# VH-VL binders against Protein STK_02290, part 1

Scores and structures below are computed, not measured.

Target 1, 225 residues: Protein STK_02290, of Sulfurisphaera tokodaii (q976g0)
Amino acid sequence: QEQLVAVNELNENLGKVLIKIARDSIANKLGILKINLEDYLSSLNDPILNKKGLAFVTLETYYGNSTSLRGCIGYVEAVAPLKEIVSKAAIAAAFSDPRFPPLSKGEFDNIIIEVTVLTKPQEIDVENRWELPKKIKVGEDGLIVEYGILYSGLLLPQVPMEYCWDEETFLAETCIKAGLEPDCWLNNKVKIKKFQGIIFREEKPKSEKILIIKPSEVKCKKEEI
Unless a header shows other numbers, all headers, positions and changes below count from the first letter of the chain; antibody chains are not in Kabat numbers.
ipSAE, averaged over its two directions, is called F for ESMFold2-Fast, E for ESMFold2 and O for OpenDDE. V2 adds 0.75 times the mean of E and O to 0.25 times the DockQ between the complexes of E and O.
Where letters were taken out, [cut] stands.
The coordinates of atoms that the task and the answers printed are left out; those that the model quotes come from them. Centres of patches stay.

## First folded at step 4 (VH-VL; framework fv_acimtamig)

Design c06 (from a16 with heavy chain S31R S54R)
Fold by ESMFold2-Fast, scan of step 4:
Structure c06 (fold): chain C 225 residues (1-225), chain A 126 residues (1-126), chain B 106 residues (1-106)
Amino acid sequence: as target 1 above (225 residues)
Amino acid sequence: QVQLVQSGAEVKKPGESLKVSCKASGYTFTRYYMHWVRQAPGQGLEWMGIINPRGGSTSYAQKFQGRVTMTRDTSTSTVYMELSSLRSEDTAVYYCARAETYYDFWSGYLNYFDYWGQGTLVTVSS
Amino acid sequence: SYVLTQPSSVSVAPGQTATISCGGHNIGSKSVHWYQQRPGQSPVLVIYQDNKRPSGIPERFSGSNSGNTATLTISGTQAMDEADYYCQVWDSSTVVFGGGTKLTVL
């Protein structure tokens, strides 16, 4: 439990288990499933799931040909085993995301669940801050901006792909996410960290088919008129 | 069961320093932020600052900057709040309060205080 | 600096509905949390994230948050609900509390 989960330790079968943990945790809170959650998680004996991990759970409402964001919450500190982090993040994404009302029982069969497991964030060291965009790769890296403990912003690796950002825009948007000016990344008192991730996603609501998505495979979503 | 147990009441003289402890139990100490909030007699709640027990990082309200220091000891699951250069206006009940470390995509932190210590009354008088 | 405004006091008859407002600029874009403090006791979380109840808090407590006003609603108010109530948000780099509302049940 002292070491972090590595992305290369995760395969499709473990991805299915992570999605199931997220789905069952939400179902239990909705009264669809009646389990003792602590006993449920304790019954999961995979050594990898018992290592500390970082993860986000994203929920999207499914419309067949499109989806819309319904919740997204995660942990950026490696404070608990991956199985517990995914369970807590799923519950928080469904019921505690302040952008949305709590997920209703009627929505449960119409959401897609996505779990992103993160690598350990590493601070980017540069002699000249203007070199930061060259040390970041859109399609591979997520970013964290930190200024103390109160100013912090995180953007997952798939976000700049979805919004068609380049590396400099990605840095600026992460600064804004942290509550700072868009050029905050030029301030040497601001920490810039990068991380990678692996995405496990239901193909459609409650699907047994789980997709493994690399951030580089996410298509730019510009409006076509 | 989650408990936050604070040190006992103190009487201090102006110019002295104060150190209040808050011992956490019933959960993983490093999983939650700890905040300090004070309340002067008959007054409202006033936020003093926050500590991340995992790394020891802190941030303080501007009013207390330069006078307050927050620390933790992970081996004893205890958070400390020190306040220096005490004045009579520092007479208050001092609370520690626990907050989740969740981060969401738009709103940032989801900081609300689900458990509070019992409070430590500090009286500053000559 | 962000400011939350609460009425200093609210009075309600037993069994009636009490409403306590928390005013703030564009507060509907923030998550509002509510604490109950009975005399001589620590604050207790009664509503978090606008409208969610912690385990153990009676269903008569509810919340809402839109535009420039968040509201704590206590239906069927009981004598045991007499307390000070504080709203709270996270604004950028600080925790902001309202000034508190004393609820009297007479």
Scores: ipSAE 0.021, ipTM 0.616, lowest interface PAE 6.0, mean pLDDT 88

Design c07 (from a16 with heavy chain I50W S59Y)
Fold by ESMFold2-Fast, scan of step 4:
Structure c07 (fold): chain C 225 residues (1-225), chain A 126 residues (1-126), chain B 106 residues (1-106)
Amino acid sequence: as target 1 above (225 residues)
Amino acid sequence: QVQLVQSGAEVKKPGESLKVSCKASGYTFTSYYMHWVRQAPGQGLEWMGWINPSGGSTYYAQKFQGRVTMTRDTSTSTVYMELSSLRSEDTAVYYCARAETYYDFWSGYLNYFDYWGQGTLVTVSS
Amino acid sequence: SYVLTQPSSVSVAPGQTATISCGGHNIGSKSVHWYQQRPGQSPVLVIYQDNKRPSGIPERFSGSNSGNTATLTISGTQAMDEADYYCQVWDSSTVVFGGGTKLTVL
């Protein structure tokens, strides 16, 4: 069935499974595990994991008291079941993020894995475009901007928290991400959609303790680009 | 082993419509987007658009809007590209090519075409 | 409308290093892919994500991408490397190809 994963279907136990899928997929690619990945994924029978989903996997290098970005790749279209999307996103974040060299075996025990699952995007309906900032909540919503069929941009719910943006700045930055001018959201022909997300994150590298983070809990990082 | 097999060469008259097929095998058909790229004789590669075989959603290059339609049949793992109101300038080799569709927040889309069909030569002449 | 600029042709002697440039505004912030096309054949991916080589592509192929220029480098160029080479990026939701460079090995 072609239903997308809903926010209320995701709990701590599912978060642990998603993190494990990401860890095992990377470990298999590094030769740390020797599994048939297709058989591994097909053995996961949870109906929620078999629904189509949107997800990002973020890898951070852990230094004890701080972390730094090491990879971040996701899917913005619902092309496969959530279990497959998380596996593919994890491998891509580790080995195909062009900002970084491929992850090495020596790094595996020093990275934190984070999985962000996105909910179904919904178009924001307003009579006056100036109402759009009031229909969006920084700390809860991610945004998609669409203009025609060629211009599209997506920003995750945690992004405006990390950059300390307000709702109007968030709209402008999503327009820029779509390849449009920052005031694109005032154009009645531009579609604005919002979605929510839930973040599952290892407390420490390879930790059995998985944190459930709401985007509103992400700290403002004023001095980071 | 991944294969993309396209339909055979066609000769068309101006004003007619073209429909090219691309049959995929050796991978999960719904896990990759399929793009269409054409190449006129002695010219470069020109992107036409993509289709998501999972949901059937499409994106077309502005130049082809109103004339191109992309569809798929999941039961046969086949994508189709239709081009209407053909002109002599539409004479080209038409390729299908697959790409993953993943997104990096910082750099945007970073996908590449790892497998291409063999191409379909379409000649439009009176 | 984003534009990628490539030289129309490059000539190199056998065994020498060939370099093919791909110019674009702030292209260093984008991921660049390179395709080789021999006459009558489909394009073949030779470099992806700026500098990564697919399985089966010889080690003499390499790439770089910084500022406003991406470069495909072929060391120890062989006659079999004669082909058209295309660079490719994404600009927003669209795929953009360079105009192509004909590499002649003479």
Scores: ipSAE 0.013, ipTM 0.540, lowest interface PAE 8.6, mean pLDDT 87

Design s01 (from a16 with heavy chain T101R)
Fold by ESMFold2-Fast, scan of step 4:
Structure s01 (fold): chain C 225 residues (1-225), chain A 126 residues (1-126), chain B 106 residues (1-106)
Amino acid sequence: as target 1 above (225 residues)
Amino acid sequence: QVQLVQSGAEVKKPGESLKVSCKASGYTFTSYYMHWVRQAPGQGLEWMGIINPSGGSTSYAQKFQGRVTMTRDTSTSTVYMELSSLRSEDTAVYYCARAERYYDFWSGYLNYFDYWGQGTLVTVSS
Amino acid sequence: SYVLTQPSSVSVAPGQTATISCGGHNIGSKSVHWYQQRPGQSPVLVIYQDNKRPSGIPERFSGSNSGNTATLTISGTQAMDEADYYCQVWDSSTVVFGGGTKLTVL
């Protein structure tokens, strides 16, 4: 099970299963659903879900006309099968995001769940570091910045769309996320990696309708955050 | 269930090297960081460094840089901590401790130890 | 060279509330974790991310973190709570521990 999940293997039906894994994992932790999580995950025999994968789970509180961030945690290395990663990321987003208190039972029916599955990150090699902005594309690529083990930052491909950043700003913000200076991408000891992703999102809390969102379709939030 | 089992107590002479092991079970070994923390008799906890078992990447506390080496063997789910040029003040209980490998968008690195090994007492005496 | 400051010892009578402080510059902007260590035993996580309690840790343990001080609170303190308590943060690519507080239940 060393094979990695490819984005082109993921369709709407698999997206629904990933959202269900996230929702059921959170419900189980809240005591709303009483399952043995290991047995639940082992019962999922889809070959694609059993390949190693990278994923983030984002939770948003739903107010009918608007949403607000409620949690967002994920994995940046392919360390477990996709089904397990989505389950773990969902639980972590709900209960271990340090910006927020643990999710309560009363909130469960009022959150939207979003799962972003990532492709394998590839290092961008250039002779002149000033060419890096030309090798990335806002609306397609997410970024990882690495310097040793303790300095690492990742921004999902939808993030620069949401905040209306250009490629150079995207590089600088990812450096800041890694705990480095905004111009860290000019340092040849810093590794810059890019990846793509596919987003599966509930239309509204507990909706059976799952949206497939391309990062390029994420609307710019002018004057907001 | 999650267990971290460390090697047994050791007695060493000044100038020698030690190698402590920590065998993990009950979870996916490469999905978590492993840290090493020591505690001299009657003293507090002192962080030594971190290893990523997946790629083998390490980072060490400045005090131990040049004397400590951390490695892992994925086939046995075991991490190792080697400390060279031992001195009497290296007498301590050495712990391995597990930490999650996930990110959040605003606080960055999450770093708390959910499981600890039982500790390995190392005595350095002439 | 970030430093966490804890009192060396705190004493409390059985059934009373014990509070253990952890001081650090702008510590309220960091996530604070707390460990309990009984003599001869490994540390045990009792609070993580300021105020969250791991599964299996009694409800009488709670935490807070604001400004320059994080606090571990143990309500209805029991004899079994006698231990050393350590706070911990992550700062600038290093793990930093407080010096530890010995809790005595008289």
Scores: ipSAE 0.148, ipTM 0.684, lowest interface PAE 5.0, mean pLDDT 88

Design s02 (from a16 with heavy chain T101K)
Fold by ESMFold2-Fast, scan of step 4:
Structure s02 (fold): chain C 225 residues (1-225), chain A 126 residues (1-126), chain B 106 residues (1-106)
Amino acid sequence: as target 1 above (225 residues)
Amino acid sequence: QVQLVQSGAEVKKPGESLKVSCKASGYTFTSYYMHWVRQAPGQGLEWMGIINPSGGSTSYAQKFQGRVTMTRDTSTSTVYMELSSLRSEDTAVYYCARAEKYYDFWSGYLNYFDYWGQGTLVTVSS
Amino acid sequence: SYVLTQPSSVSVAPGQTATISCGGHNIGSKSVHWYQQRPGQSPVLVIYQDNKRPSGIPERFSGSNSGNTATLTISGTQAMDEADYYCQVWDSSTVVFGGGTKLTVL
């Protein structure tokens, strides 16, 4: 009865609703909006939003002609309906990203919200691990590296585009994110998973215009942090 | 309302095995990690390990590896911690503690404990 | 093995500011969480990720973390704050707790 959201079920109108869920969840936590969050989410009766889903919410500070990362949190295990996951990820991105202080009321009108809905990660099986780079496509795939429960690294599909990486570099960087050596992907005890996603993004802070972005359309910035 | 309710106090003999339960309610059981932490009388907190109630995967602190086993029953929303070959030094209050499953790009899944059970006192004496 | 060092006890008069330190090698590169444990009770999260407060925790609780020392600060200390306080980090794939600090309000 509990089914996973498929990428092809998501359109521009649903993308607008996901962005609105993220906006309203953050506004409610900041006291800008005063709602009962459980009642709010329960009122959302769309069958697709009530299926289990995986999503990241990214917040960026808007400066007019540029943006900077302000928070990014997500779920890669189907733990709740998509509407709840987007709400939880938005709140966590705003208030629980250890790289940043909690989002303030004064910042709310100056952030761009982006929601990435993920396909279910699938393990890449190869006879020879040197084939792994050939099974991954920069501009389409995100990566997960797992070694047991406590060593896990994830990079979203747009990340290797932003940093101009090839597939082998992408594997190495994801290993580093897992707390492992760059060549961890050659170890047959390490699981490599790939996933795809669809990205919904505000054009400007609080914009009614929502962009649907393919990872392949993300411009190379030649900047590695 | 989130609640973690643990089994009652126990008295054990050295060499016996212990099994403590932690029943979760007020949230989706499989949506959070569960940890076990113990505290000897008058001493500090000591981490024992983690279980993912979805799928049942576990990771244990090296000190307890080979003696501890963590399991769960999804039909009753209950996590169990078993400790074998008990010694007097295992006398402690045993806590279950909940953690979020979200992923962040700094800490991965390695989060804080937002809710704790009431604790189970286990006394090991001969 | 990674070690967190806390003073065993701190004493303050009601209304004064209490500070509890948590020392660790390069602890400023880690996220520090703080738990309060009143006598006979389970621990309660009071600060997460160095300086953030969970819902329900009074504003008088704050934190900082830089270099080799993280600090829990309690302003306007009240009798109800009398408790043991534990700092916690993740080091690699294991949880590390400090030895705990007994805060006495007298």
Scores: ipSAE 0.758, ipTM 0.887, lowest interface PAE 1.2, mean pLDDT 91

Design s03 (from a16 with heavy chain T101I)
Fold by ESMFold2-Fast, scan of step 4:
Structure s03 (fold): chain C 225 residues (1-225), chain A 126 residues (1-126), chain B 106 residues (1-106)
Amino acid sequence: as target 1 above (225 residues)
Amino acid sequence: QVQLVQSGAEVKKPGESLKVSCKASGYTFTSYYMHWVRQAPGQGLEWMGIINPSGGSTSYAQKFQGRVTMTRDTSTSTVYMELSSLRSEDTAVYYCARAEIYYDFWSGYLNYFDYWGQGTLVTVSS
Amino acid sequence: SYVLTQPSSVSVAPGQTATISCGGHNIGSKSVHWYQQRPGQSPVLVIYQDNKRPSGIPERFSGSNSGNTATLTISGTQAMDEADYYCQVWDSSTVVFGGGTKLTVL
């Protein structure tokens, strides 16, 4: 069965398990934890974790009063159960993000792990493409722009909140992310998809307290707000 | 253990079509993209295109657009590459190659080939 | 359109360091991958994302990428390292390979 994980199926307890999967997968790769990863994942028999899912893992270096991006990799195709996707995304975020060197053992206790689980992207069908901004809600929707298999751009739901974008700007920025012109969303050969997400984040490195963040709760960075 | 096993060598005449298979094992077939790359005798590597085995979506290099077709069969974990209207210049070793489907916010998809098939030699002559 | 330039051949004495260049406009902003191909064999990934080694690749292999040139470095070169070496990048919607460098160890 190919049913995908829905955001409303995920609670705090499952969020803790997803963070643990990410942390243990990285620790195993660093040699801090010595497990057979396949056996570890097979031991997780929660029905929700065994559904196909999409997820990003974000790593941030923790400085006490601030954080900085350390890695961010995910999956936008529903190719494996959520437990496997989180494990793979965590390893890739730590060791395969081309912006950063591979994560070292010494950094493991100083990173915050964040897991964003995505709903199945749904294509937005409109007769008039000028209606696209009205079918998207900043604070709820993330966007994917596709033109064939290789031109693809994805922005998570929290991104337009962080940068104080409206829906037209959000569409334009996602086009740019895909390597296309900012008005690509007016081209009827370009596919626009929307999805929702839920964020699970360690409060601080290795914290037992996991934060659940809704994209609508992310504050605009403008001076007036 | 990851393996990509390709079909055997073929001899073709100009104007015929070629269909090469690549059978994957040792991993989840639908979790990785598959690319096709060819190499003419004594020449370098030339990218032909990519297929997503999960949905079957494809993208082809412009040079081969209109005469290449890539397909897959998920029940046998096999990808296929068909090249039509063969010319003598199509004499080459054809490789399938696996790529991870990770996506990052900076560069998009990561396209490097961690495993390659053994290659299929195709000779086109009259 | 995007072009990667490699020297056609490089010769090195056994035990010496071999360097193979891969030139491209602003290649330092791209991720460069390197493949080794021995005669009659399929290519093997030896370096990915500029400077990372796959499991099983000796530490003698290293890479760098800055400005307009990426470099594959093989220290203590051995006879078994004789092969063709290809650099590869992703440019927009196309996978681009360099022309290949034949490494001779004599």
Scores: ipSAE 0.085, ipTM 0.659, lowest interface PAE 5.0, mean pLDDT 88

Design s04 (from a16 with heavy chain T101Y)
Fold by ESMFold2-Fast, scan of step 4:
Structure s04 (fold): chain C 225 residues (1-225), chain A 126 residues (1-126), chain B 106 residues (1-106)
Amino acid sequence: as target 1 above (225 residues)
Amino acid sequence: QVQLVQSGAEVKKPGESLKVSCKASGYTFTSYYMHWVRQAPGQGLEWMGIINPSGGSTSYAQKFQGRVTMTRDTSTSTVYMELSSLRSEDTAVYYCARAEYYYDFWSGYLNYFDYWGQGTLVTVSS
Amino acid sequence: SYVLTQPSSVSVAPGQTATISCGGHNIGSKSVHWYQQRPGQSPVLVIYQDNKRPSGIPERFSGSNSGNTATLTISGTQAMDEADYYCQVWDSSTVVFGGGTKLTVL
């Protein structure tokens, strides 16, 4: 059987656990919670949490009626169980995102935590590269573009929804994200992979209510402006 | 405890090939990238390339492309760097260095070298 | 190719603050890491991601990164801090090192 976490295995209760892992990992690093992280994680024996997974953790500062990005780090390789990946991503988002100073104790109660779990990326195989836009779906798929190790770009499934991109624009933007020309997806040596995701988000800082967001539900921000 | 242990010093003639090993211990070998960096006597650090031990995929600095090959053996937790067609300018200390798999959505990969091997001195002379 | 520029040498008296610059086009948009190398030894990470200190590195080491210049700052400099210091970034497709700065503590 497969060792990797699938979207259909994740529900609201597991989403709450993933958010709690993220919060507790950050709190422990801040000295707010005093636990041995290794023992904490090893005590979590849910079979799904012990499968390898990919995840991003996003932190946003909460202002009541608005939020602003405070950190976002993830793993694009399935190198550890989901519980460990979420813990590591949360700590990295809080303390190792180069765009922001390390999170302070005073901020802990004022951030919203979001965990996006990614499915196993699947390489898209086409006879004609011009068919690639027909094999991806905005609102369902995220994309990975790979050309060796150094040229790699990932865009989460919600990104093309946010920016009102069609499938061809999505491919081009992922190529650009990888450091390649926008038509890189026409090159036979470039690998295009797709994956799905599910988003778990606190309704407000430390909320018991966890939102489950599907990428298809994200509104185009250009239409709102 | 994390250790990266490299093979011993080598003396080579121009035109020969070099193969340096780096044995990792104290962590999950496939969970970190491995890089190779060299340093000529009295000179600075020069990046040669990267290997992903999990899949074996590699990428090399343009200067070394065509001459360098990086491989790994997961059963022994060892990475190898082979450099062919040696010249006197290849005299250097060669280091392996470990980096994490971090990906930042906006800035891309975040690669810093938290542990380094002890270095392998290679002298190329006729 | 992306280039990082460091001064070749910096001298300070014991107890003074040493600053080592690392110049690069729009380097403030990149993560800068700093390594210390003593003669005959491997490099040691002293600052990562602009301003973060690894466990075991003294608090007198700090970093900053803005615009076109990243800076490594060593306050209360000690004789044991004599070493070469290298800055490093990831530039899309390559790892780039600065040329190195020799710090002398007189």
Scores: ipSAE 0.013, ipTM 0.587, lowest interface PAE 7.2, mean pLDDT 87

Design s06 (from a16 with heavy chain T101Q)
Fold by ESMFold2-Fast, scan of step 4:
Structure s06 (fold): chain C 225 residues (1-225), chain A 126 residues (1-126), chain B 106 residues (1-106)
Amino acid sequence: as target 1 above (225 residues)
Amino acid sequence: QVQLVQSGAEVKKPGESLKVSCKASGYTFTSYYMHWVRQAPGQGLEWMGIINPSGGSTSYAQKFQGRVTMTRDTSTSTVYMELSSLRSEDTAVYYCARAEQYYDFWSGYLNYFDYWGQGTLVTVSS
Amino acid sequence: SYVLTQPSSVSVAPGQTATISCGGHNIGSKSVHWYQQRPGQSPVLVIYQDNKRPSGIPERFSGSNSGNTATLTISGTQAMDEADYYCQVWDSSTVVFGGGTKLTVL
């Protein structure tokens, strides 16, 4: 149906399953694992995994004391069951992120996999557009900006935390991400939606310890000497 | 096995309207965008527009705005492209083409066409 | 507004490397996709996102994209590679195709 996955339905055990789906999908594409992916996904009978969902998969190269972005792809529309979305996003993050070459077999044991599951986006309805910054909360909300079908931008809830943005900067950056001017959020033909998310992340490459991260716990990474 | 099967060739007179169908099978119809691209005889590929089968939202190339309409029927997994006020220069092969809906932060939607319909030849002249 | 420029034709001997260019202002900042079209047939995706090959496309097809030029390279060119080749980008909410290059293998 049209039912979407809610953040409160996701627990640690399900987070482990989502990470496993991502890891196995990438391993299968690399030839490390030899499975029929469609049969694999159809064997997953959890009702929550069979609800439509929105998710991003982030891959980071692990250096022991630090990480660097290696890929990040997701879905901005609820078009398929969560299990399928995570599988597709993982494969795309590994092999189809245009910022990076395709992931190699030799890198598989050196990446951290992170899955962010998004709640259903809700349009922010305001009488006065200047009130929009007061209706969003850095550390809680991610944003989507939409103008027709072709102009769309999404920033995950952890992004403004990482870059130490305030709410107005967050709106402006999401407009830029949509391919629009920074003040696009003042245009009443532009839709602004907010959503929340929950992050599941491997502690270390291939770790069985999966971290559950709230966006508000993400530390500012902007450093100035 | 993914297939996009289009309706058959048509002969039209100037001023008439055209409606081409593209029936999808072998995948979840609402999980992919569908684009329409045409090709005049001996010429290159020309983009006409895009439809999201999930919600039915559309966007059209400026050249065709006001003359083109794209719709879908989710019960039959079929997209339609209608072009009105036909002219002789609308003689072309019309293709539907599938694109993934997932998003890359740097380039936006990926917008490449992994599967194409067989094409529908439309001739406008009498 | 945005324009992709391809040579109208390229000719190579069998077994030699064919190179097809796609010129565009700052095209290296965009993702370039390549399609092969044989006469009377639908286009087929041969390279996506600058340098990635779909399953089923031979390893002799490769791509690159830097500065103002994207390139499709076909090593060990075979007679079956004779076709029109189109580059494609996404720009300002529209799909832009190059004019196409006819590859002849003789």
Scores: ipSAE 0.014, ipTM 0.602, lowest interface PAE 6.7, mean pLDDT 87

